# Designs tried in a protein design chat: VHH binders against WD repeat-containing protein 86 (WDR86). Part 36

Target 1, 376 residues: WD repeat-containing protein 86 (WDR86), of Homo sapiens (Human) (q86ti4)
Amino acid sequence: MGGGGSALRVCADHRGGINWLSLSPDGQRLLTGSEDGTARLWSTADGQCCALLQGHESYVTFCQLEDEAAFTCSADCTIRRWDVLTGQCLQVYRGHTSIVNRILVANNQLFSSSYDRTARVWSVDKGQMSREFRGHRNCVLTLAYSAPWDLPSTPCAEEAAAGGLLVTGSTDGTAKVWQVASGCCHQTLRGHTGAVLCLVLDTPGHTAFTGSTDATIRAWDILSGEQLRVFREHRGSVICLELVNRLVYSGSADRTVKCWLADTGECVRTFTAHRRNVSALKYHAGTLFTGSGDACARAFDAQSGELRRVFRGHTFIINCIQVHGQVLYTASHDGALRLWDVRGLRGAPRPPPPMRSLSRLFSNKVGCAAAPLQPA
Short names: E, the ipSAE of ESMFold2; O, the ipSAE of OpenDDE; V2, 0.75 times the mean of E and O plus 0.25 times the DockQ between their complexes.

## First folded at step 18 (VHH; framework vhh_surovatamig_d1)

Design i4 (from j1 with K65E; at its last look DockQ between E and O 0.71; V2 from the best seeds 0.00; counts 0 for: pae O 2.4 > 2)
Fold by ESMFold2, look of step 18:
Structure i4 (fold): chain B 376 residues (1-376), chain A 122 residues (1-122)
Amino acid sequence: as target 1 above (376 residues)
Amino acid sequence: EVQLVESGGGLVQPGGSLRLSCAASGFTFDDYWMSWVRQAPGKGLEWVATISEDGSETDYVDSVEGRFTISRDNAKKSLYLQMNSLRAEDTAVYYCAREPEYYFGWDNFDKRGQGTLVTVSS
């Protein structure tokens, strides 16, 4: 192969836009869900389609791939589980009455969010709904899960934590925290003045970050319901979020990505280069990858903000990206999955900061652990 | 109910011109960015041009820049695409599309018309 070169591979079997892309935990397979009403499994080794998952009666909105099973949800109001070796549908999860927007498999449970204003949890193996989470006044768009072992171990919290906490975001402008074991709403997170589009939790799941059409990000204590911070510098919908250690990255319809200190709310960097919304983000090993409505993916040095590569070839919006090993995967509404070699795109070591000059008597500022080389 | 109806397609010689129109109803047209998106036979969707809600900002895919002009008339709730210096590679079904509300992926092209066919052939 080569050191800094990238390879382009195009997987074009879908007959409609690709709405989501999921990698298996072992990195051997990819799952794509499409507007053509199918999902497809692909080998990461050679990019060949290994299986066609046919059965949905409308577009596949989202998918999640595990090592032995694939999960898809759809505008046909169903969720399906598939055998990754045979492509056979193993289970259909019925009960939602509108578009199933997102799913999450965690802790041997299947969670779903829907335009029917509910979220649900299902037994993966039995196909039965275990709980319905009702209380949102409009569509439930997104969800996240905090496992029982990530929650505080105090005696007072033990019953609330038994099955973990589900956090949901809605077009009603709220997020809600649900006790999975009981089905009860634990907290309603009020403050957004627009739809809650994206949601990430810290580990141990104590703080939620929500992004909204109101152009803000908000941080919340999910146990108390307290709004901790508001992040206000975006000028358009906050479409996607990624939490990396103590940094929050946000992609927006304002064509920027911003990086924020999670603990203070300070915006420490803005990444510009996009001609449209930033619909996808992934941080990997010092590199920030983005997918945009301008049909390009990009790689930035996360620390310096330097644009290092533009990935051209897609003809319409990039809906989803993933990075694994030395490969960037991009999925687009043009119907193609593309694989890119990203060797040599690791952030070069930054030069050390310039030594302080002898004129320090006129500036007695002492820096902390951070080493800025440029104005913020 | 959002409705977008394209018209103005047809057969044209290379180097010729066409003007596409899109009539919008069922939503507040003035509040949304609008786009033209095309699909050549057997190919995936390709973004062509976008215009802001008040018409003050436009952008085009490189292959059509300088040849195509997007415009809108908010009083008439209409979107237009003036296509000049047409080439064989411009042959496609052209769709009028409204910007998505939430950007989940599946919703990036759900508010669109049925398309109008443009064929550029000698």
Scores: ipSAE 0.733, ipTM 0.898, lowest interface PAE 1.2, mean pLDDT 87
Fold by OpenDDE, look of step 18:
Structure i4 (fold): chain B 376 residues (1-376), chain A 122 residues (1-122)
Amino acid sequence: as target 1 above (376 residues)
Amino acid sequence: EVQLVESGGGLVQPGGSLRLSCAASGFTFDDYWMSWVRQAPGKGLEWVATISEDGSETDYVDSVEGRFTISRDNAKKSLYLQMNSLRAEDTAVYYCAREPEYYFGWDNFDKRGQGTLVTVSS
């Protein structure tokens, strides 16, 4: 009977559901975006609210916390940059004409996706839109960015990818690869028969993994546009993806999480315990954490698939989860951020693989049989 | 346009019963899972019950299990919540909500009605 661990802290200062949770790179702060039109900065040390970010005219859809700034996007069609110390709005990015769904900050650029069927890139400092990516026929939901230095140094790739590649997923059933420098569509990834809901990039492999309402995951070469593989075992929409050590984890509306070999597409494990859709997942130190529409988070042993703990306390869907150190953070549409102690979930450190005694490598004394010098 | 109209709320004594109704229009009702959610005064939204598109599957929050029954009539495009053995803690605005096809944080249960108030008081 895995003791339902009580939350370390409940942060219920939001007046609406929390839509997203972002952890700072150093793990010292959290940013939440809410239906109440605000974002909040929290200290991970004590769970105290450090700042209220007020300014959006509608609900906050997504947020990203960086070291020096916080970013929020909203149904008010704007993106905002905030000072993380003062909570003041530093910049408003205007240009989208519908709901901004997601944002990504990378390489001093701000990327955004919107229901206006566009993705955009902005100068973080100047607040100006540098490129508009137009071509999707419906809402742009998800996005990922590959930096130029992560792309192969082929001459052709270098020119095309001088600013990196943006990959977008849309309700039109396609993903698109964009050249950030030119704004041109490099590739259209066609194959899904439903909306592309989630996307992750394998940067070294130049591979994109897309999850869709068609219940499939697909792997793509983002340079050639070729579909590499289709993962066909889910029975519901693929809602979230995570790539860890050549394993793809997928959460689905079918109430399961699956683990796949990225290279072969083989499903190696299915995690079953949720009563509703899996809306969030996070791998951390051999443990898979999941959030669900059943208002519970769960911890699984990632290798065995065994359920280790259930975190109960939320009263509505958990939209996002983060893990740092020994603490699980869950954000819910019930308006609460909860902190959980995850100590003891780490399986016994696997004994270090037996040091293969390097001694056996030296024994192949290939006896150079000195060919006897035949006497002249 | 998707419309959901809740009815049946009111004042009831502890231990009493109410039946909530929801009339749906503007979408193919029998293609969607439906839910009841509630919001108590000063609290966030709470999930109450869900029913599958054909009514073959139902689920409840633990606090209402055995007391509440969710049902639907697809011919009438109606959702129901039979509430028995009502308690003070059941006091809330109850909303009929269409389950989304996919879950993004901001669009979860965005299609809901204006709600109906249930007050359980002696």
Scores: ipSAE 0.307, ipTM 0.717, lowest interface PAE 2.4, mean pLDDT 89
ESMFold2 (binder alone), look of step 18: mean pLDDT 81; pTM 0.818

Design i5 (from j1 with S56D; at its last look DockQ between E and O 0.46; V2 from the best seeds 0.00; counts 0 for: pae E 2.5 > 2)
Fold by ESMFold2, look of step 18:
Structure i5 (fold): chain B 376 residues (1-376), chain A 122 residues (1-122)
Amino acid sequence: as target 1 above (376 residues)
Amino acid sequence: EVQLVESGGGLVQPGGSLRLSCAASGFTFDDYWMSWVRQAPGKGLEWVATISEDGDETDYVDSVKGRFTISRDNAKKSLYLQMNSLRAEDTAVYYCAREPEYYFGWDNFDKRGQGTLVTVSS
């Protein structure tokens, strides 16, 4: 007999990998988007599929769930809005000419990024594109938004704050800051020597943190464009970031998570246990949850760094995780959504792994390649 | 254009052996970690084995440890999987896959070959 990590429920309805998982703000529903070209709504109460969202003509790349509406984007170059009560498609947002990689819904605005080298903002209610953000020389991979009331009220900053600011990260090695009201590029954030994979903004959203295939994280003032700090201790691509108060957590292809002081750039902790890249991370109530290319999720005590639990069951890469209440949700390219009980995080931890040789860390080299070839 | 071509599959009795090959082109093979991934009929994708760019680090799913060996020849731009002591549960289409460039969900398996079928039965 043994235990600690068995799933409460395995949801295997999708017929392809699950690319993203989104939790509703009220915590009642989950949305999954899949390689099978569909999205699914799930009840958090019992884990049952409540709706099948059919309409996309290619795989669903990303999704965001709101209380009344679900949003999906796809390699079919469209975004769709769905009624969460009826499951009906309410709107198709057309205009992108390549894969739509990410979306973000805020302030009745829908933002999107695409391999067509643009980002766009759309009116959620009207379905019309309000602005197109052109200037990146290659694919736009990620985005974040600062609302007008979250920006500082200095005289120079007031013009930049009108309508809020969109920040985009690209395979061209730059991030860009856009004035949403005008569509104009306010700043180009230069410094990365590889693709900008991930991007988070602090509260009130005036400092951006970017992670890149060049193995660095960089902090920027989004109003002035000034590079504030470079975080250089990772030895592989920085895949994911999370801000928790004044701490930055980063997951990397070097198989570690690192915790950094946001204000100084000091790396204060490294979490080791993963056998492959760290593809997802989520901080919740003193626990750091991770998802990895080794098909395992893990829970660490965030303060001590101690590994508390390993969640085994998936057979391929975990693409996305979420935590709500006492449940960890994991979504994998094996096509399964798994729900895990995390109430008992006081189970037997494993010993910390041996400190890794620098030679082994340097053996995981990833070239800083140009953008992927576009499908014909 | 990234191209991966798997070969070496076939019908084998339980306990038998096969060697799978993958010919790579369209990218700098020496710069990427490579993996084998399999899909049994009606099942989801399962990671099998991974090898570092210089070949000095390997890892395997527990069910194949001690039976399968991943290797690479960077001069020939080729990846191999030596499969010994084959079992019925190893029946699957086997894919050669390159490490993803950008680590988004949809990108993780998009750079793969078309697969080679291994059938293990009496």
Scores: ipSAE 0.501, ipTM 0.805, lowest interface PAE 2.5, mean pLDDT 85
Fold by OpenDDE, look of step 18:
Formats: sequence, C-alpha cells, structure tokens
Structure i5 (fold): chain B 376 residues (1-376), chain A 122 residues (1-122)
Amino acid sequence: as target 1 above (376 residues)
Amino acid sequence: EVQLVESGGGLVQPGGSLRLSCAASGFTFDDYWMSWVRQAPGKGLEWVATISEDGDETDYVDSVKGRFTISRDNAKKSLYLQMNSLRAEDTAVYYCAREPEYYFGWDNFDKRGQGTLVTVSS
C-alpha cells in the first residue's frame, strides 16, 4: 500500500489554473504561468513566491525560465521577458496575431509558435522579430530547435543550417523543418493523419520524434525529411514525449505511458495505473514521473515498470511536472503548485557493473609461431 | 459558437437532492466527452464527473462517488448531474465543460458555461 506521501508544500497563490511550470537551469527557481494572466517566480528552497509577474492581458499559455530572465507567452498574442530579480517586464514581443502557444529560448534567440499559423524568431535583446516562418496551414503547436553545432558538418548542411534548424508541429498534421538563417522551409514531414501535439529532437542523430492525435509516434530524419519509423501501439492521442538514453517515453490519452527503443521502434514497457490521460512525464534517476487528468502524479520504476508511489492532493489535471534533486514539482489546473518529497524512490544503486576483469583481454597471446627458417 | 448553459442550481438542505442540466449548442455534442467541474468559494477548480460520448463510460471524483450520477441525452444535446445526499462541502458553482480535443493545459475545459450555483446549507 504505497503511502500516498503528503505534499511538502502547497503553493496556492494563483487565482487560476496553472498551465505550465518551468524550472531554472540551476534548479533554484520555478516559474508558473496561469489562467489568471500572471506568472509567478518561486524559490525551490522554501516554496515562497519571490515575484508576481503582471502585465499580460490574457491567460499565460507557456513559460520558460532562464538564468537571467523569465519568458512568458499568452493568449493576448504577446510574449514578455521579465527580470527574475525585480519581476519587472523588460520587453514585450509583438507580432503574432493569435494565441502564442509555445516559446523556446536558445542561442540568445526566442522562438515562438502560434495559432496564427506561424512560428517566429526574435532577438531577445532587441525585441525585434528576425524571421517569420510561414507555411503551416493551421495552428502551430509545438517547436524544437537544433543548434548549428549539433548538425553534421557536411558542406550542404553547413549552409542550410548556419542559424540552426527549427522544427515545428501543427494541427495541419505536418511537422516542418525550417532554416533559421533564411526562414525557408527545409522539409515538410508528412505522414501523420492527425495534429502533431508534441515533438522532441535527438540532436546527435538528427532525428525528430513527433506525437500525434492519430495515436502514433513517428521518427524523422530532419535533414532529408525521411520518415524513419512509426510507433504504433497507443490507442489515443500522444500528448507528451521525452527522449532519454535512446529510449522514447510517450504519454497518451489512452491512460498509458509507453517506453520505446528509439532505434527499432519496439515498445519495451507499458506503464498502466492512471485513470485518465497522461498529460506530463519526466524521467529522473531511474524513476519515471507522470502527471494525469486524474489529478494524480505517479512514480514508476523505469526499468521494471512497477508503480512506486502515487501523489494525491490536486483536484484537477496536472498539466506539467518537474523534478530536481529529491523534489517533484506538480502544477495543476486547480491553481496549485505542489512540492513532493521523492526520497526513497531511487532504486537500490545498481551494483556497479561487474568490473570486467581486464585480465582476460591479455590472454589471447596468439603465439605467432615463427615458422622455422628452413636452412638453405 | 460553442455554447453551454447550466441550470438547476439552488439552495438545498444537507441530505437533499438536486439535478443539474446543461444545454449544449454550436458543436457536434455526441462527438465529445463531457464533464462537470465545480468551484467552491475561495477554492480552485475541481473536477467532479466525466462521461464518454456515448455515455458508456463514467468517472467521478472520490468525494461524490455513490452520491452523484452523470448522464447525457445526445438527442437533446444535454448533460445532467443528479446530486443526492448533498453535503455542505458540495457548495460550489457547477460548470458544464466540454472535454478538450487537444490536451494542452490551457485548453483544458476552455469550453464551459457560466455555471450554476449550488448552495447546501441548513
């Protein structure tokens, strides 16, 4: 009977549901975006609200916390940059003409996706739009960025990828690969028969994994545009993806999480325990954490698939989860951020792989029997 | 335009019963899962019950199990919540909500009505 661990802290200062949670790179701060049109900065040490970020005219859809700045996007069609110390709005990025769905900060650039059917890239410092990516026929939902140095140094790739590649997913059923420097569509990834809801990149392999309402995951070569693999076993929309050590984890509307071999597409494990859709997942130190529409988070042993703990307390869907150290962070549409102690969930330290006794490598002294020089 | 209109709320004594109704328009009602959610004074939004598009599957929050029944009439484009053995803690504004097509946090239950107030008091 896995003792439903009580939350370490409940942060219920938002006046609306929390849509997204972002952890700072150093793990010391959290950023939440809410239906109440605000974002909040929190200290992970004590769970106190450090700053209230006020300025958006509509609900905050997504947020990203960096070391020096916080970023929020909103249904008010704007993106905002905030000072993380003072909570002041530093910049407003204007140009989208509909809901901004996702943002990504990388290489001193701000990327955004919108219901206006465009993705955009902005100069973080200048606040100016540098490129508009136009070509999707419907809403752009998700995005991922591959930096130039992560791309193969082939002469053809170098020119095309001087600014990196942006990959977008859309409700039009396609993903697109964009050259950031030129703004041109490099590839259109066609194959899904439903909306592309989530996307992750395997940067060393130049592979994109897309999840869709068609209940499939697809792997793509982002340079050639070739579909490499289709993962077919979910019975509902694939809502979230995570790539960890050549394993793809997928959360679905079918109430399951699946683990796949990225290279073969084989499903190696199915995690069953949620009563509603899996809306979020996070792998951490051998444990898979999941959030769900059933208002519960769960911890699974990633290797065995065994349910280790259920975190109960939220009263509505958990939209996002983060893990840092020994603390699980859950954000819910009930308006609460909860902190949970995840100590003791670490599986027994795998015994160090048996030191392959290096001794056996030396023994194959293939005695080169010197053929006796027959005397002339 | 998607419209959801809740009705049936009111004042009731503890142990009493109410039936909430929701009239849906502006979309294909029988293609969507539907839910009831509630918000108590000073509290966040709480999920109450969900029903599948054909009505074959239902789910409830634990606190209302055995007391509440969600049902639907697709011909009438209507959703219902029968509430029995009402308690003071059931006091809330009740909303009829369409389940989202996409499972983005901010898109969850974005289509809901104005709500109907249920007050359970002696």
Scores: ipSAE 0.436, ipTM 0.783, lowest interface PAE 1.4, mean pLDDT 89
ESMFold2 (binder alone), look of step 18: mean pLDDT 81; pTM 0.821

## First folded at step 19 (VHH; framework vhh_surovatamig_d1)

Design h1a (from i1 with Q110H; at its last look DockQ between E and O 0.73; V2 from the best seeds 0.00; counts 0 for: pae E 2.001 > 2)
Fold by OpenDDE, look of step 19:
Structure h1a (fold): chain B 376 residues (1-376), chain A 122 residues (1-122)
Amino acid sequence: as target 1 above (376 residues)
Amino acid sequence: EVQLVESGGGLVQPGGSLRLSCAASGFTFDDYWMSWVRQAPGKGLEWVATISEDGSETDYVDSVKGRFTISRDNAKKSLYLQMNSLRAEDTAVYYCAREPEYYFGWDNFHKRGQGTLVTVSS
């Protein structure tokens, strides 16, 4: 009976549900975005709210915390950049005409997806839209970015890759690959029969993995647009994906998490314990952490699939989870951020595989019986 | 447009009973799991109960187990919550919610009705 550990800290200062949680790169701060139209910056050391980010005119859908700035997007059709020290709004990015769903900051560029059927890229510093990606027939939900240096230096790819590639997923059932420099659609990834809800990139492999309401995961070559494989074992929408060490983890509305070999598409493990949909995943140090609509987080041994711990305390769906060090962070639509101690969940280090004593290979002294040279 | 209209709330004494109703329109009701959620004054949203599309599966928050019963009538596109042995802590605005096909927190929040107030007081 894995002792349901009490939360280390409960941060309940939001007046609405928390939609997203972002951890700073150094793990010292957290950013939450809420239905109450605000974002909050928190210290991970003590769970104190460091800053209230006020300015959005509607609910915050997503957020990303960087070292020097915080970014939020909202149903008010705007994105905002905030000073992490003062909490002041530094920049408002205007241009979307519907709900901004996701944002991503990379290489001093801000990428956004929206229900207005577009993705956009902005200059972080100037606040100006540099490119608009038009082509989806419905809402753009998810996005991922591959930097130019992660793309193979093929002569044809060099021109196309000068700005990197943006991959978007849409409710129109497609993913699209965009050349960021030109704004042109490089590839349309067709195959899903439902909305593309989530995607992850294997940048070195030039592979995108998409999850959909059609209950499938699909792997794509982002350069050629070719569908490489389909993962078909889920019985509900694939809601979240994580790629770790050539393994794809998927959370689904079917209440399960599955682990797949990225290269073969083989399901190697199914994690069962949630009573409702799996809404969030995070792999950390051999442990798989999950969040769910059942208001619980869980820790599984990633190798064995064994449930190690259940984190109880939230009263509504956990929308996002993060892990840093020995602390699990959960954000819920109940309006609370909870911190949990995850010490002791590390499976015993597998004893190093027994060093096959190389000693046995040397024993075949083929006695070269020197045939005695008969004296002539 | 998805519409959910809650009714049946009111003032009740501790130990009393209420039956909440939710009328659904604008979507194929029998394709979706449905839930009741509540919000007590000054508190966040709390999940209360969920029922499968055909009513074959139900789940409850622990605090209401044995006291509350969720049910549905697909022909009437209606969701119900029978609440017995009501307690002061059950005081809240109760919302009918459609379970999302996917969980974007904001989508779930907005696919609920205006709610009905339940006040349990002596």
Scores: ipSAE 0.436, ipTM 0.782, lowest interface PAE 1.6, mean pLDDT 89
Fold by ESMFold2, look of step 19:
Structure h1a (fold): chain B 376 residues (1-376), chain A 122 residues (1-122)
Amino acid sequence: as target 1 above (376 residues)
Amino acid sequence: EVQLVESGGGLVQPGGSLRLSCAASGFTFDDYWMSWVRQAPGKGLEWVATISEDGSETDYVDSVKGRFTISRDNAKKSLYLQMNSLRAEDTAVYYCAREPEYYFGWDNFHKRGQGTLVTVSS
């Protein structure tokens, strides 16, 4: 039934497709990066454009919004930091020699990945490159970061662990784990037979999950480099991943989302409704939100797999979604940012399993000695 | 080195017909789904039609269903859009697009080319 409805707001100021969408941590602002070579800041309170961020010489590929600063990267080979209050460019990070595909701001560091076959870390405040991570044989598409406090402490490893670990995924079919403090490649994660498109970290378990054009997801121990599991069932590129409480959700060019047990690799649910690739994925409060090449976003009950709503209005692929509070945000190549009310949609808490079923799981079989059976 | 070159646009009266062509080079055309995407003046991009790599599956936006036909010729590395019963609302620049290689939001391969202008007016 999943009825269509009008968006709360349609923000159509960009004159080109929107490539990425970022929410500030405090939830007060949105940042969009566009093919028109600009980024825009938006207020979540009223949906008004607060600033136009001009300076890039080519399309903006990705963006990340912090409370006081915005960060953008571009096919012009640069990264820029912007003041969110004034919209002024505060810093240009130069050094990459090809498209900058992804950035990540974490632990007062700026990380970047590029088609120039490198990843880099930069001083946020000074604009200088601190390290270059060279070794991939082809484009570096994606990255993730594990902070020093999430890593095991070992004797004689304090200096090497001080900056944490960067994990990169490449079109060369590998992921690599880098020691940020030294710049050294700690591990190369080999096994994929296609480009590594997406990755997510389970930081407490030191596990990376990688999705690839080879239609598989793979789990890796980032400390040892060991391949732990292979997730096979998708019939097309694995485009996006989300890790939620020991569950992996994957969106694919095969038009499905799959849910997997992270610890075993078992596929426990397949979500079907999409007419094209699944390009965006977000789990929030029992609801699975998706964005698709069919120009629709969708909400599913994550537990049952039931399609609860279809969000119609975009006219081209939805590249990015975010959920905050009671609002779904969708960004599309149609040039629009749309805000949707999802208040009545959030999944109700699932009741506990029936007491009878739960009791069977916790029954004490050892202590249940019965009297001998008497003959009838 | 992927190149997509659209042609066949022009001025047509309402109710008329037009056939768009797209010449593809620099990639293995037979391995990719292909699409037509259009942009009306002052509006955002709109997906129009998609065809599978072997032509066995097609899909269309509702507003053109029954009027437009997407087709491909893999031997000639060409994609086509036959547009019948044209309306003023079909006025747009039409782009030929390949399935994204890496599926990032900025992947330009599905918009490669200058597009071809179709104008429907009385």
Scores: ipSAE 0.569, ipTM 0.826, lowest interface PAE 2.0, mean pLDDT 85
ESMFold2 (binder alone), look of step 19: mean pLDDT 81; pTM 0.828

